# Ledger of designs, part 49: VH-VL binders against Uncharacterized protein AF_1118

Target 1, 158 residues: Uncharacterized protein AF_1118, of Archaeoglobus fulgidus (o29147)
Amino acid sequence: EDFSMDAEQLAVVLLKNTISNLEMSNKFVEILDNSGSDSVYQNLWGVIYGALAVMAVNNEVTTALLDEVSKSQELSSKVGDAINSLGENSTVVFGDVNGSKGLTLILRKESEVLQNGSYPYSDNETLSEAYARVVAEFTSRSVDFIVKLFSKIDEAWV
Short names: E, the ipSAE of ESMFold2; O, the ipSAE of OpenDDE; V2, 0.75 times the mean of E and O plus 0.25 times the DockQ between their complexes.

## First folded at step 25 (VH-VL; framework fv_rolinsatamab)

Design CC2 (from BB4 with heavy chain Y102L, light chain T53D; at its last fold request DockQ between E and O 0.05; V2 from the best seeds 0.00; counts 0 for: pae O 9.0 > 2, off the site)
Fold by OpenDDE, fold request of step 26:
Structure CC2 (fold): chain C 158 residues (1-158), chain A 122 residues (1-122), chain B 107 residues (1-107)
Amino acid sequence: as target 1 above (158 residues)
Amino acid sequence: EVQLVQSGAEVKKPGSSVKVSCKASGGRFSSYAMSWVRQAPGQGLEWIGRIIPIFGTANYNQKFKDRATLTVDKSTSTAYMELSSLRSEDTAVYYCARSDYLWSGRNYFDYWGQGTLVTVSS
Amino acid sequence: DIQMTQSPSSVSASVGDRVTITCKASQGISTYVAWYQQKPGKSPKLLIYWVSDLQSGVPSRFSDSGSGTDFTLTISSLQPEDFATYFCQQHNSYPLTFGGGTKVEIK
């Protein structure tokens, strides 16, 4: 990525990435829904459980690291300095209520880009159209997916 | 019930422009895309373009991009198609047709207007 | 652009006959094909919006099949009200395109 781009350009890139990610998610759900097998949802709970287990292990590792950091004045000071640095530059990094700088500027620009509705996403649709489409599809598919998934909770490990 | 009612027949000279209207009722106008499709006498169907009323954004067939302009009036649930620089080969019945592009991402047409005959002759 | 080649251009048939109409796409379009019925002086009417998905109110004698590039519309037993022109349409990509039409006329 080119860091020399302005806030508007960055907003467009970020939106495109978000849209792309949602498209991928929607496609994945679609594939599961069209698998033709109810067992996919049962098995998916196994995958979810596995993922949670991995996350739990990772959390334990992270906690162990944090404990180690807490036992070291040097390491604690480094963390403290980092937090202070971030705090001292919070306006620059995160911006302000007016969205004049930092992250809030990017979010404001994203909003402006979407409101304009003239930016292209593809040869077939604008950025705003694409974003609205994938959000609508994601919402619709997510509800159906959740219902199907939860209907198989009691069958997940039999 | 969803209905699309189009404006009346038009007779135009070559080089002039025509603007056809399509008024929608019985549904959410802003939530569906409106396409325009034409059919020359005894010929097949040709897609001109579509507009999404909620955004006012249009996508055109490249063949018509320089001559066709799609617009909407959301307050009256009316879509418009203007075609400029008319030629004799533009003589056709022009249809407005609804599709659920925004929510379903589909571009098949479940409701059609009754059609508007546009005749271009010297 | 995706060309939809429809055949035959016309077919003469009798009531009760089985009628098959074919559309061939110039490239793969998965199953994104819709079929329409059009009677003289009337607007097209949606019959099938997706392979095997009939529009509400469409008689069961209408069916379609196909994937990729070859698609077929079948009327299992032609009825008097079925004499009309039929069109296929791909909705896989822009620009949207239609077949040339098949006129089903009485023998």
Scores: ipSAE 0.012, ipTM 0.603, lowest interface PAE 9.0, mean pLDDT 84
Fold by ESMFold2, look of step 25:
Structure CC2 (fold): chain C 158 residues (1-158), chain A 122 residues (1-122), chain B 107 residues (1-107)
Amino acid sequence: as target 1 above (158 residues)
Amino acid sequence: EVQLVQSGAEVKKPGSSVKVSCKASGGRFSSYAMSWVRQAPGQGLEWIGRIIPIFGTANYNQKFKDRATLTVDKSTSTAYMELSSLRSEDTAVYYCARSDYLWSGRNYFDYWGQGTLVTVSS
Amino acid sequence: DIQMTQSPSSVSASVGDRVTITCKASQGISTYVAWYQQKPGKSPKLLIYWVSDLQSGVPSRFSDSGSGTDFTLTISSLQPEDFATYFCQQHNSYPLTFGGGTKVEIK
């Protein structure tokens, strides 16, 4: 279909996707904590999901790329082709330092959308409120998991 | 609680148009997209299109693009679907249904209207 | 367009039975499947919107599984209120498409 979007609309959509991905990451960490019998496996999955979620928060390009790769069955070949293409097209894809085109424009628009404070996310939250909530939840869970992970690694190497 | 209330049943002649309304309450109208889905008698469900109220933009299933028009009135939290050039095979129950508008999928319908029967008779 | 092929078209079952419904997508849709219950004269009701994620107020006897192209809805112990028609829906790409439905009837 014809999904014509300006940069602000795309930023709103990508922020909703980022928030939703972080909510799912937080849920998976919680499930792994409570469901697995082997705490080492729980910590491993928590680290993997935490790293992907941190990348989503700090690097929207990496999060979007990982989401698209997860939808494809030709992961090794398509990832390799995409990385080569990205290297050859870096200015077209990433844009410039001023945020006037490419992904840097989108990142600037996301910041502007979050600063607005009135864009809606759900029945009860704006984008800004939801973003703050999921980041706070992720930060808290990441600290908990990092502490658990290094405690368990020390025990495992005994 | 979120509620979607649709306009009443209609009987139409072939070649005419119908406009169905869907009023939302109990939620935040501007946070979501509104889709329209129809169900012909004894048949499954068919997605017609969706509209994003905050953008005012609509996207359509190609099957309906030349006949369907989706609009919203944000001041009344009401979505509208107009279907023109009606045929007998357009006889169906038409639902509005709320979804998110995520790019990466996960656009399922958490709340549905009660349905509006549109009968196109010879 | 992604076709969703749902089977069986109907099943006759008794209270307490385990019921399994299958949907097959014409191409990979990751885990982006939702399941709906529709009772006669009523609109569809969302049951599951992500593999193993239940909508609020949905009984835990409903579950699903699958990834890629093959998906299953399971009712672990059928209750009297579960006699209805069930639809799957892919929400991976537009146009959004539904399975043909499975009518669960009392034996």
Scores: ipSAE 0.259, ipTM 0.662, lowest interface PAE 4.2, mean pLDDT 76
ESMFold2 (binder alone), look of step 25: mean pLDDT 89; pTM 0.924
OpenDDE, look of step 25: ipSAE 0.000; ipTM 0.555
ESMFold2, fold request of step 26: ipSAE 0.218, 0.000, 0.189; ipTM 0.621, 0.450, 0.630
ESMFold2 (binder alone), fold request of step 26: mean pLDDT 89, 87, 89; pTM 0.921, 0.909, 0.922
OpenDDE, fold request of step 26: ipSAE 0.000, 0.000; ipTM 0.571, 0.595

Design CC3 (from BB4 with heavy chain S30T, light chain T53E; at its last look DockQ between E and O 0.03; V2 from the best seeds 0.00; counts 0 for: pae O 8.3 > 2, off the site)
Fold by OpenDDE, look of step 25:
Order: sequence, then C-alpha cells, then structure tokens
Structure CC3 (fold): chain C 158 residues (1-158), chain A 122 residues (1-122), chain B 107 residues (1-107)
Amino acid sequence: as target 1 above (158 residues)
Amino acid sequence: EVQLVQSGAEVKKPGSSVKVSCKASGGRFTSYAMSWVRQAPGQGLEWIGRIIPIFGTANYNQKFKDRATLTVDKSTSTAYMELSSLRSEDTAVYYCARSDYYWSGRNYFDYWGQGTLVTVSS
Amino acid sequence: DIQMTQSPSSVSASVGDRVTITCKASQGISTYVAWYQQKPGKSPKLLIYWVSELQSGVPSRFSDSGSGTDFTLTISSLQPEDFATYFCQQHNSYPLTFGGGTKVEIK
C-alpha cells in the first residue's frame, strides 16, 4: 500500500480493513458472551466498545490469540473482567476520540507522520505494514498481558 | 482458614450514621472483593454494594447509593460500611461477604462475617 | 433489577425426605445461580456457586439444576442438620439479588 493507489484500490483496502475490524469485534463479542454474564455489558459496555474501536487492525497473530481465548470460558471471562477492571484507566491506555493520549495518540501521530511525508519505519516494510504490525502486536500483547495478569491474581486465591 | 470478623452490635437513633467494620484474615485481602449484605428480621437478603480493595472502587445498589459508603484499609485488611440517614427500616443484621473481584458471573459469596445487628430506634 | 422468586416459602419435611426448592428469575440469567444455607442466628453458608458446581465440603445429597430462568435445589435425603432456610442468588447482573428464602422445618 502506498500513496499511488487509485480510488478503487483505496476503497478495496478500506473495505478489507473494515471487514477485519468487524471480524475482530465479533470475536471480542464472542469472548464477552462466553462470560455468560450480563454484568460486563451492564457496567462498562461503552468502554469496551471504545477499546474495540481503537484496536483497528486484525492480523493472524491477534486472531489466533483471540481464538484460543474464545475456546475457554474461563479465559474469556478473565479477559472481559480485566478490561472492566481497567475501566477507569481505559482512557490512559486506549486514549480518547481526540487522540490526546494512549493508543489513539499513537494512531494520531502516525497519521500526522503519514500526512507530513515522514517515514520513520523499517525499510523492510511499507508504512502501512509497519502501522498494522505495531497496532496488531500491541493488541495481541495487551490481551495476553491481561490474561496473564489475572492468572497471577487467581493463583493468589489459595 | 478465611475468617471475616465484624464489629459489634449498634443501637442508633434515626437520622444518625453507623459504620460497621469487617476484618479479614486467613486470605489475601486484596485478591478478593468485599460485599455488604443486610437481612431485616425474618426477611431475605439484600445486597448493598461491593468494593474491590485492590482498586478501591465500589459499586452500589441504587437503593443505597446516596447513603452507603464502602471503604477499605488495606494495611489492616479491614472493610468498612457506613450508612447514613438511618431509618427504622434499616434495622437489620449487616454482613460482609467475600467474593472474587471478577465483574461478571462470579459474584457469589464463599465466606461471610458473623453479622452485625444495627438497631435503629427513637 | 432481576427478581428471584423462590418457592415454597416454607416446607415441612421428615428425615429421609426428598426436598425440592424452586427459584425463578424474572429474566434469563444463564446458569449464574448460587444457593445458600442459613441456620438461625448464623450467617449464610454457600452450598452451590454455579449450577452443578457444589462448594467444597458440601454433602453430595445437595444438588441443583436449571438454566435461563428456572432453577431447582434438591436435597435427595434430608438429614437432621439440613433443617434451615435456603436462599438462591443470581450473580449474572447487578444489582445482585436473592430469593426470598425457603424454610425447611421438621414435620
């Protein structure tokens, strides 16, 4: 992907991105549904959706991770609960609609770099690829971290 | 073994406040949530609210939102419930009850305090 | 709020009897129901924390079933120590709510 894409090509890229986002969102919904409890939605539905909106990139690694999580009701519950636990600090992590902090700040800065014609990324990948990679890795690691964090807490419940 | 020990019985006048304590031992205080549940004489159980000690965040039954305040002292593994503007209908045994601090699906209570009778009378 | 309607309010039974207590939720709560036993002057004791999930140390004569809105607690063979009040509780949604209780008393 580069700036030489015509309108039709760009439309295809955008559509693919939208599809990926929907797939990812669907997977998260599945995970949350696996919790079996409405309290997740009741308490922090808006925050969760905000987080999903920021996690705009779906890749195989993220998908694989989410698939594994979705196979376990316990892990699904932990992920959902972990996200809820971060509710008050979710803005720090994910940012806001203005891109003033967190992940949204990173996205905004990336957009600015793109617009200004600066490309501080590896020569081995396109700017779009780099962007996607960074976001995807962040998302994947975040989910993994959340699960592990709660796992550690559970171990303390002896 | 986990034990929850509550403060003693209270007799209060209408309009006053009461603060009940619940000291936890035998477990990791910050690994769990603490709820408060009351039981009027001869009646069922009513959930007041829950606090998560590790975060210090509490959520309340809307019925008590304006009158109940949950706090914790992590250094002493003690949870507190304060109920203000007491009324005669607040006469009940108040329990602290431990649960995990998951937001969803695990809000059952595996350990309970012995209960604190709060009597509100003029 | 989710209302938990428990029935009967009381039941007279003899040792060895099969006792069934019902709890009906005002809306679907999956299997997120806990059951408690309470004896006079004592705090509630957790018996079952999820449908088909018996708390450690609870005798096997206690069992439950249900999903969605209708739940049942069963004591297969009532023992002398089982005379008490039993409560159901939903932990699907906030605020957490309890049934009105069922007193199991000696016939």
Scores: ipSAE 0.015, ipTM 0.586, lowest interface PAE 8.3, mean pLDDT 79
Fold by ESMFold2, look of step 25:
Structure CC3 (fold): chain C 158 residues (1-158), chain A 122 residues (1-122), chain B 107 residues (1-107)
Amino acid sequence: as target 1 above (158 residues)
Amino acid sequence: EVQLVQSGAEVKKPGSSVKVSCKASGGRFTSYAMSWVRQAPGQGLEWIGRIIPIFGTANYNQKFKDRATLTVDKSTSTAYMELSSLRSEDTAVYYCARSDYYWSGRNYFDYWGQGTLVTVSS
Amino acid sequence: DIQMTQSPSSVSASVGDRVTITCKASQGISTYVAWYQQKPGKSPKLLIYWVSELQSGVPSRFSDSGSGTDFTLTISSLQPEDFATYFCQQHNSYPLTFGGGTKVEIK
């Protein structure tokens, strides 16, 4: 519920979220690999959502987009309002290049957490090990999916 | 293999306190959260709260917030639940249960302790 | 708080029967339902942790379905070891809440 935590603790929680969401997205892409061509295009939103989830950890604008997609029928106007609001509050939200406040502080803490390798993820992995594993798998599966998708498009246009 | 072993049954008087332990083994204690769930005789399950050992922070069901205290000892991989001001309706089996911890409350329990019967009677 | 209403409260069934258990949430919980099996004197055991995600080692005769507020657990062909009490749990938001349970008994 309403948890008090410092920036390092928040970075750990956000990294666990990112890793878990990537594991879910990788599993979703695995289903695409095992399905027929019609199922491939039906699941395009899942791949896009997985990519947006990864960017949301590292980009405030994509976080606002994910929130609007999940919550509202007024997508175009709220996306516009969110972008304008971020522009008007960019220093407060994004912080400075030295990572002393705002989003840049959180991103710096995430980098520090991953670099020192002190935080566990599971029984067998640290956060950095798990992150590397899921990112490598995501990259590999995204390439395979794109190749498969374009092969279906080529077949459809002939 | 992951195992959660709880302390033995307790018989308590109304108005007293009970402290139940839950020792974890076979896994990495600091990677997860530990929840406490109780089950009164013939009743369903009720979530009391959870603690995140690596941070030492706990969150409670509002029903128990004023009487429950969750703590951990990382050196022994042991979680504790203390419930004070006991009443007869607190008679139940108390379980510890392992979950992950996320930004929202998306937690299910993959491993459970064997349960600790706490009986509150005059 | 999200209330989970589970039905039926009990089922008498024979080995080989198909058993269906339902849970209804008081508000939308997406697919964040877990199902547990509990035998007398024992702790609950996780069966399914998101709709259609079986816990490791759980037989394929266990399945579930649903999204939003209405969820079902199905045992396709009841085995002797399946006679137990089953609980649903929402893990969408705090406080975490459970259904009242369904006892599956030998007829």
Scores: ipSAE 0.090, ipTM 0.618, lowest interface PAE 6.3, mean pLDDT 74
ESMFold2 (binder alone), look of step 25: mean pLDDT 90; pTM 0.932

Design CC4 (from BB4 with heavy chain S99E, light chain T53D; at its last look DockQ between E and O 0.06; V2 from the best seeds 0.00; counts 0 for: pae E 21.8 > 2, off the site)
Fold by ESMFold2, look of step 25:
Parts: structure tokens; C-alpha cells; sequence
Structure CC4 (fold): chain C 158 residues (1-158), chain A 122 residues (1-122), chain B 107 residues (1-107)
């Protein structure tokens, strides 16, 4: 096999997993709607706010730690070198505009796989057909979810 | 031994734009964030925004988000601040300032440029 | 936005005097205050970051204290080179905000 075919096989696997994950996400929304309670969306606002509060406390701990690291010349240099290494190696990690390496290669191969209607997802669908189906469904359900969630925002804090 | 050297004073008409440069030396320019702060004559200091050169991302004070543009040229270790739709109230000294520990989200400025006076008059 | 209210706006003092400058935040900012010195026609210079951490090359006569909303900068024995304007800055949250400044002048 050549290098191009290896990346194409990886793209097919990633697309199948992406489709499956979107199907599960759509199922989650269906379960919420079948709960018989619109108040579940009010409760989700409470969960979201709680998560943000935990993140805020965790960030204070993290910044206190990083400030202590900054007082050490050796530790501070290690953190700086890691950040620089990612930036200086950005083409290796993220790729180039032609999609010949890195993440842009995978994205280009995913596009090629979707444009080639011969890749099966199931007995009844190609990858492109399945992806179009789950994206349309995910988009519709995400909009419905967001509308329901925000329609309850005033009620969550009253 | 970090030094930040800014471009020279500018006189501008209302409605025009200005682009101030800030060249860094003596440090790892790409490892730190660069902020811009202005000081109107006889007044206090006002934070405009910052840019993180490694990622090319900028964050702005909401007051300036529609008029300010921060950019960087890594190859010359130079940061730029452009302010458009200038008004007489924009007359100020504009400083670049190095923001330590940008990855921590807590920010103070350990090194400052010499300042660039921008005068906006009709 | 967190407002930083600095007082007094000016202080007249003699060499050797103890000078105290206060800064009040509109909400709690823990210990996340920095202090700057600015001489006429020059850029601000960092003096202290976090309470009690001096920037390199800053004389030990500079100190600060405080937590929450009330902070002070103290110059224990004023020297001729200390006549300048001083600013506080909160670095707890964006947007970063500064106090209005305190001019320390020769009596």
C-alpha cells in the first residue's frame, strides 16, 4: 500500500466513528425528549453553570501553580520551550495548505472519501449518504436543543 | 534584557486609521503575549487588547473590538496595533507591553515600549 | 468590569518620608494586584506583582499589602528617584484595569 492509501483508510475509520458518535448524540436528545419533562432543560442550565463554577475554581488553582512555576527559572523555561516547540513545529502537527501532511492531510482525505460515493457505511448507505443524514439530523436536533435550552434560561435562575 | 521599541509619533485626522509597531528584542517574543495599553494626556491607563504570537489569536477590550486590530510578524519579532475610525478622544500615548504568564489567564506587564504618541486633530 | 479606585490623587512628601498609596477594587480580586511607577515622559515600570513579590531590581523600600478589595503600596523611606506617579492594576480578570494614579511630589 502507498502513503495516500493508508491515510485514506484512516479517514474511512474516522468518518465511521464520527457518524456513530453523531448517531449517539442524536439518541441522547431523543431520550431527553421522551423523559416527559421540559424541566430537564432547566436542570441542564444548572449543570452548565455548576461546571463553569468548578472550572473557575480550578483555574485559580492552576494559575497559582503556574505562578509558582514561573518563579523557578528551570521550570519556567521548560513550559516556554514546550509552547515554542508546538509553534515552531506547527506544519508537522497541523499540516500545510495542500493537505500533504498533519491534520490537513486527514481533512483532505475525509473530503475525498465523502466525495467518492463508493465507500459503504452499512448495507443500505454509503459513507456520504450516512454522513449527510446524521449531519442534517444533528443540526436539526442541535437547533431544537438550543432553542429549548435557551427558552428556559430565565426560569433556571428565577 | 528585554527591549520593546515602538514606531514614532503620528498625527492623524478624524476618521482615519493608525498602525503602531512594536519590535521586541532580548527575549523569546513568541513565548509571551503582547498587550497594548493607551494613556490619554494627563489621564490613566486603558487596556486595549493582547495578541498571542504562537497561535495568532487576539483578545480585545470590548470598548475597542470593532476598531482595533492586533497582528504580529514572527519573523521580525514585531507586533502591530491598528486603530481605525479615529476620533479626537483617541489622542493618547500607545504602549506595547509584554504580558507574563499568558497561559495562566492572570496578567501583569513586566516590560513596556517607550510609547507612541498618536494625535487626532481636525 | 472591575473598577480600581486609587487614592490620594497626589501626595506631597519629603525625602525620607513614609508614603502610603491605597487602591480599592469594585469587587474581590484576591491578591492579584500589580503596582507600576511612571516618571514624567516615560513608560510605566513594574514594581510589584502579587502581594509582596518585587520585580527584579526594585528596592526593598517598596512593599504592598492587602487582599480582597483593599490594597496599599508603601514606600518606607522616600528617595529622590521615587518622585513619580504610581498606578495599581488588577490582573484577576479581563478587561485589565488600572487605578487613576497617585502623583508623589516633592514637598
Amino acid sequence: as target 1 above (158 residues)
Amino acid sequence: EVQLVQSGAEVKKPGSSVKVSCKASGGRFSSYAMSWVRQAPGQGLEWIGRIIPIFGTANYNQKFKDRATLTVDKSTSTAYMELSSLRSEDTAVYYCAREDYYWSGRNYFDYWGQGTLVTVSS
Amino acid sequence: DIQMTQSPSSVSASVGDRVTITCKASQGISTYVAWYQQKPGKSPKLLIYWVSDLQSGVPSRFSDSGSGTDFTLTISSLQPEDFATYFCQQHNSYPLTFGGGTKVEIK
Scores: ipSAE 0.000, ipTM 0.449, lowest interface PAE 21.8, mean pLDDT 75
Fold by OpenDDE, look of step 25:
Structure CC4 (fold): chain C 158 residues (1-158), chain A 122 residues (1-122), chain B 107 residues (1-107)
Amino acid sequence: as target 1 above (158 residues)
Amino acid sequence: EVQLVQSGAEVKKPGSSVKVSCKASGGRFSSYAMSWVRQAPGQGLEWIGRIIPIFGTANYNQKFKDRATLTVDKSTSTAYMELSSLRSEDTAVYYCAREDYYWSGRNYFDYWGQGTLVTVSS
Amino acid sequence: DIQMTQSPSSVSASVGDRVTITCKASQGISTYVAWYQQKPGKSPKLLIYWVSDLQSGVPSRFSDSGSGTDFTLTISSLQPEDFATYFCQQHNSYPLTFGGGTKVEIK
């Protein structure tokens, strides 16, 4: 972001960034929710910290690439594999803040798409409409996901 | 190749406890869960529980929650299953089995130990 | 808990025969079924996880199908080494549960 922009331009950039971040988060939740397995929620309790940490690495990420990932069982599984492969090789799997490898590489690529002017929201909606939609979708999905997750907490931890 | 080697057969009295070990080699011990499954003579397979070594967190079949304890020693890549208050109906072959626990819900068992026969008799 | 009802409990067949094993879930479990082969005195061996995901090294004569509640394992042409007990397992939710098994015996 360039702070030499006027206030209106900056607001647009920030809003696009926010939308992108929310869509990315929503997409991750969607991928998990659409796994079709209730057991995933038990498994997630161990890896939630790592997943959230990775998502927080890059604040300029779109969901464009993740959309493609979510359309593929194989690719979704690979992302899942990366997140679940927590251990001694976490750096290799998750990567680093520079997005040189692992999951952070994916996030970096998303950021590049954003910086190049590609955005994941529909071309048929205004920025404000996109924001409203993304917020609504993310909120709805997040609440549902959290409920499901908590419903499995007793089974996950003894 | 991944190998799971379990401890030897056990003969126990009712009311006692048994602890079975499962040593893993050839894979990433901390990247997978370890499940325990038993099979009574001539019967089907029954899932006991699983543990995630990297976190030490376990979940159990409700049937065994009060009697089974799963632990791991990451330094030796060994998983343990302890079953207390043994009964005659606990007589079975006990298997450790590596379990995928990815987000996709791949809770299947790709590698199995050779099994440990636990006989409970007075 | 999700019950997996497997049928038949046993089947007598000859080499070259087509063998079909069925597993019925007590509730919808999408395609999250795994199949195992167990020979006497041996531990179970993973054959398939998810529908159509054949484990590496498993012969192509093994196949599965199904979605929802009804699942089928098929051996297109039974070989001598295929005489064993087969189990289905749901990996949709905990507790993980298995079918009762199907023993494929020589006729």
Scores: ipSAE 0.000, ipTM 0.556, lowest interface PAE 13.1, mean pLDDT 79
ESMFold2 (binder alone), look of step 25: mean pLDDT 88; pTM 0.913

Design CC5 (from BB4 with heavy chain S30T N107D; at its last look DockQ between E and O 0.04; V2 from the best seeds 0.00; counts 0 for: pae E 12.6 > 2, off the site)
Fold by OpenDDE, look of step 25:
Structure CC5 (fold): chain C 158 residues (1-158), chain A 122 residues (1-122), chain B 107 residues (1-107)
Amino acid sequence: as target 1 above (158 residues)
Amino acid sequence: EVQLVQSGAEVKKPGSSVKVSCKASGGRFTSYAMSWVRQAPGQGLEWIGRIIPIFGTANYNQKFKDRATLTVDKSTSTAYMELSSLRSEDTAVYYCARSDYYWSGRDYFDYWGQGTLVTVSS
Amino acid sequence: DIQMTQSPSSVSASVGDRVTITCKASQGISTYVAWYQQKPGKSPKLLIYWVSTLQSGVPSRFSDSGSGTDFTLTISSLQPEDFATYFCQQHNSYPLTFGGGTKVEIK
């Protein structure tokens, strides 16, 4: 980021960055939620930390890619399968900078989407509206995620 | 590829017990849930219960809770279903069926055993 | 328990026909419905789950729709290998329950 810009410009840049991060996080959770295979209890912490690490490095282009991935049940399922099979090894699950395995492999295979992808903002929404939307969506999804995590602990029922 | 191989057909007397085994291969046994589903001749499918191998915890259909016991042997990737106090109406093909371990305990079954016929007759 | 009422119990059809099977839940189950195909002497085979999630390897002529209580499985163009019994299953809550089945027979 260029900090030589005026305060308003900087605010816009920072806000866009925040929106991007939130959307990436939300999209990632969505992918996991729709993966069709989930062993969250076994891999929860690894997945969370791995996801955070990946999201911290990613930008708007990655967000666009993840959006496309989320639209593909096959790709989502592959991500889920990787997580389930590789457990808490976040490096293997999420992959490496070379895209040799895990999520990064999927991302690399779909690299062409990066060129055609766009920021997943709604049409004609303002930046403020986008922020409000992604915050709301992320919050909602996060709450649901937590509830699901706890519900994962199975108990015999009567 | 994931395969579930069940034990052979059983013929039992009323009041006795049967224990059916289901050996899993080609996947991570402890990453998924194993359910048991039966099908009486010419009838539909009935869910008996589910066990989570990694925890050894099982959920049962209330109908079978007092008679069915689900167990696993993680070392051999084998699931077991024992049904006691057998009745003639227990005559059915019994399936083990794997499900992804989803949030909120929602199971559909992507892999099935070949089935085990249990015949209960006097 | 959630009852899954499946209809029809049987249907006669010809190759190339469009076949529709209905499953009605006794209460709202969102989109948590799976469909299975079973051939005589064989175990059920998963076709679709979560309403519209096609299992890997399943032909695209199989599709489903629905939300809440009413669900449908559609075979757009029946093939010879599709003659079988089909079951719906709710995976919304325990105990898991199945429909009574629909036998698709050759006309």
Scores: ipSAE 0.000, ipTM 0.579, lowest interface PAE 12.5, mean pLDDT 80
Fold by ESMFold2, look of step 25:
Structure CC5 (fold): chain C 158 residues (1-158), chain A 122 residues (1-122), chain B 107 residues (1-107)
Amino acid sequence: as target 1 above (158 residues)
Amino acid sequence: EVQLVQSGAEVKKPGSSVKVSCKASGGRFTSYAMSWVRQAPGQGLEWIGRIIPIFGTANYNQKFKDRATLTVDKSTSTAYMELSSLRSEDTAVYYCARSDYYWSGRDYFDYWGQGTLVTVSS
Amino acid sequence: DIQMTQSPSSVSASVGDRVTITCKASQGISTYVAWYQQKPGKSPKLLIYWVSTLQSGVPSRFSDSGSGTDFTLTISSLQPEDFATYFCQQHNSYPLTFGGGTKVEIK
């Protein structure tokens, strides 16, 4: 379906998608901590790591969107205003330094998994290669959506 | 300094409607959500609903969904709560309260209005 | 709807006493609990959210604990300004719901 959003609504949608992915990942991490099963832990951590890769892809998609917007002073100003309003909730998104919530919780748990060697990866792939594969897969799924979104934003802001 | 200033007390007849206003200052109105919470005399707190000014979309407590309407006027930084088909049980102090809106259902309220007493008498 | 059962409904205490207030959710809500203080004729005031995060300007004598379904608010050394009614609130899912309140009174 066609997309029609102003700059503030676009920024809110992108941040809400990021927060939703964080929330889902945090819930899976809590389930894994309570399960205590190595087999279940490895399988579910693979799913959670995939969700974290989607968050990274969403940030790359957001960067590509903002790079394209930066070519227009009118669009840049509108998007900048919207992003400033979202930044007032940085603790909800990024969390605190002790890793109790938000992105820092996920990063703390990711570090624990990497140190314990619990992250599953396929034969003959390094961890970095597995990560790149997941990122590439989700990036390709987003390309058509990005093109449609940019087209509609450009039309709406003329 | 964030302030939420509500309209004055109202006395209403059963079956009528009331519309309470909540004017925000000292913060960016479109960065937050506005909830409405009521408190009957000597009773606890009851959440009515929440509105997100940037989208104009609202979530309602099912108890109120057929009678409550939340709206905003972004140009005046003002939120409104209208409650229709008033009954004596609707006599309460009605508060507006501010929260973020990034996590659905994760709302907690850092600033509250002074409250508006709505009295419904036959 | 998640029901929040708050206990006790009132407590009589003296200045300097340690006061605890409990709040039980009808289902798991992780750490999504907030606590409010309300004085007569005044609006509620946020004390704590996300279980252990004190709102700015709230004295350190206020603390809470809990996860899942069982939560407590503790006032370690009651002061004269702490006599008020206290409410818990779940912020896990809509509809947002509050405990019935606990009135802290002078003994």
Scores: ipSAE 0.000, ipTM 0.506, lowest interface PAE 12.6, mean pLDDT 71
ESMFold2 (binder alone), look of step 25: mean pLDDT 90; pTM 0.935

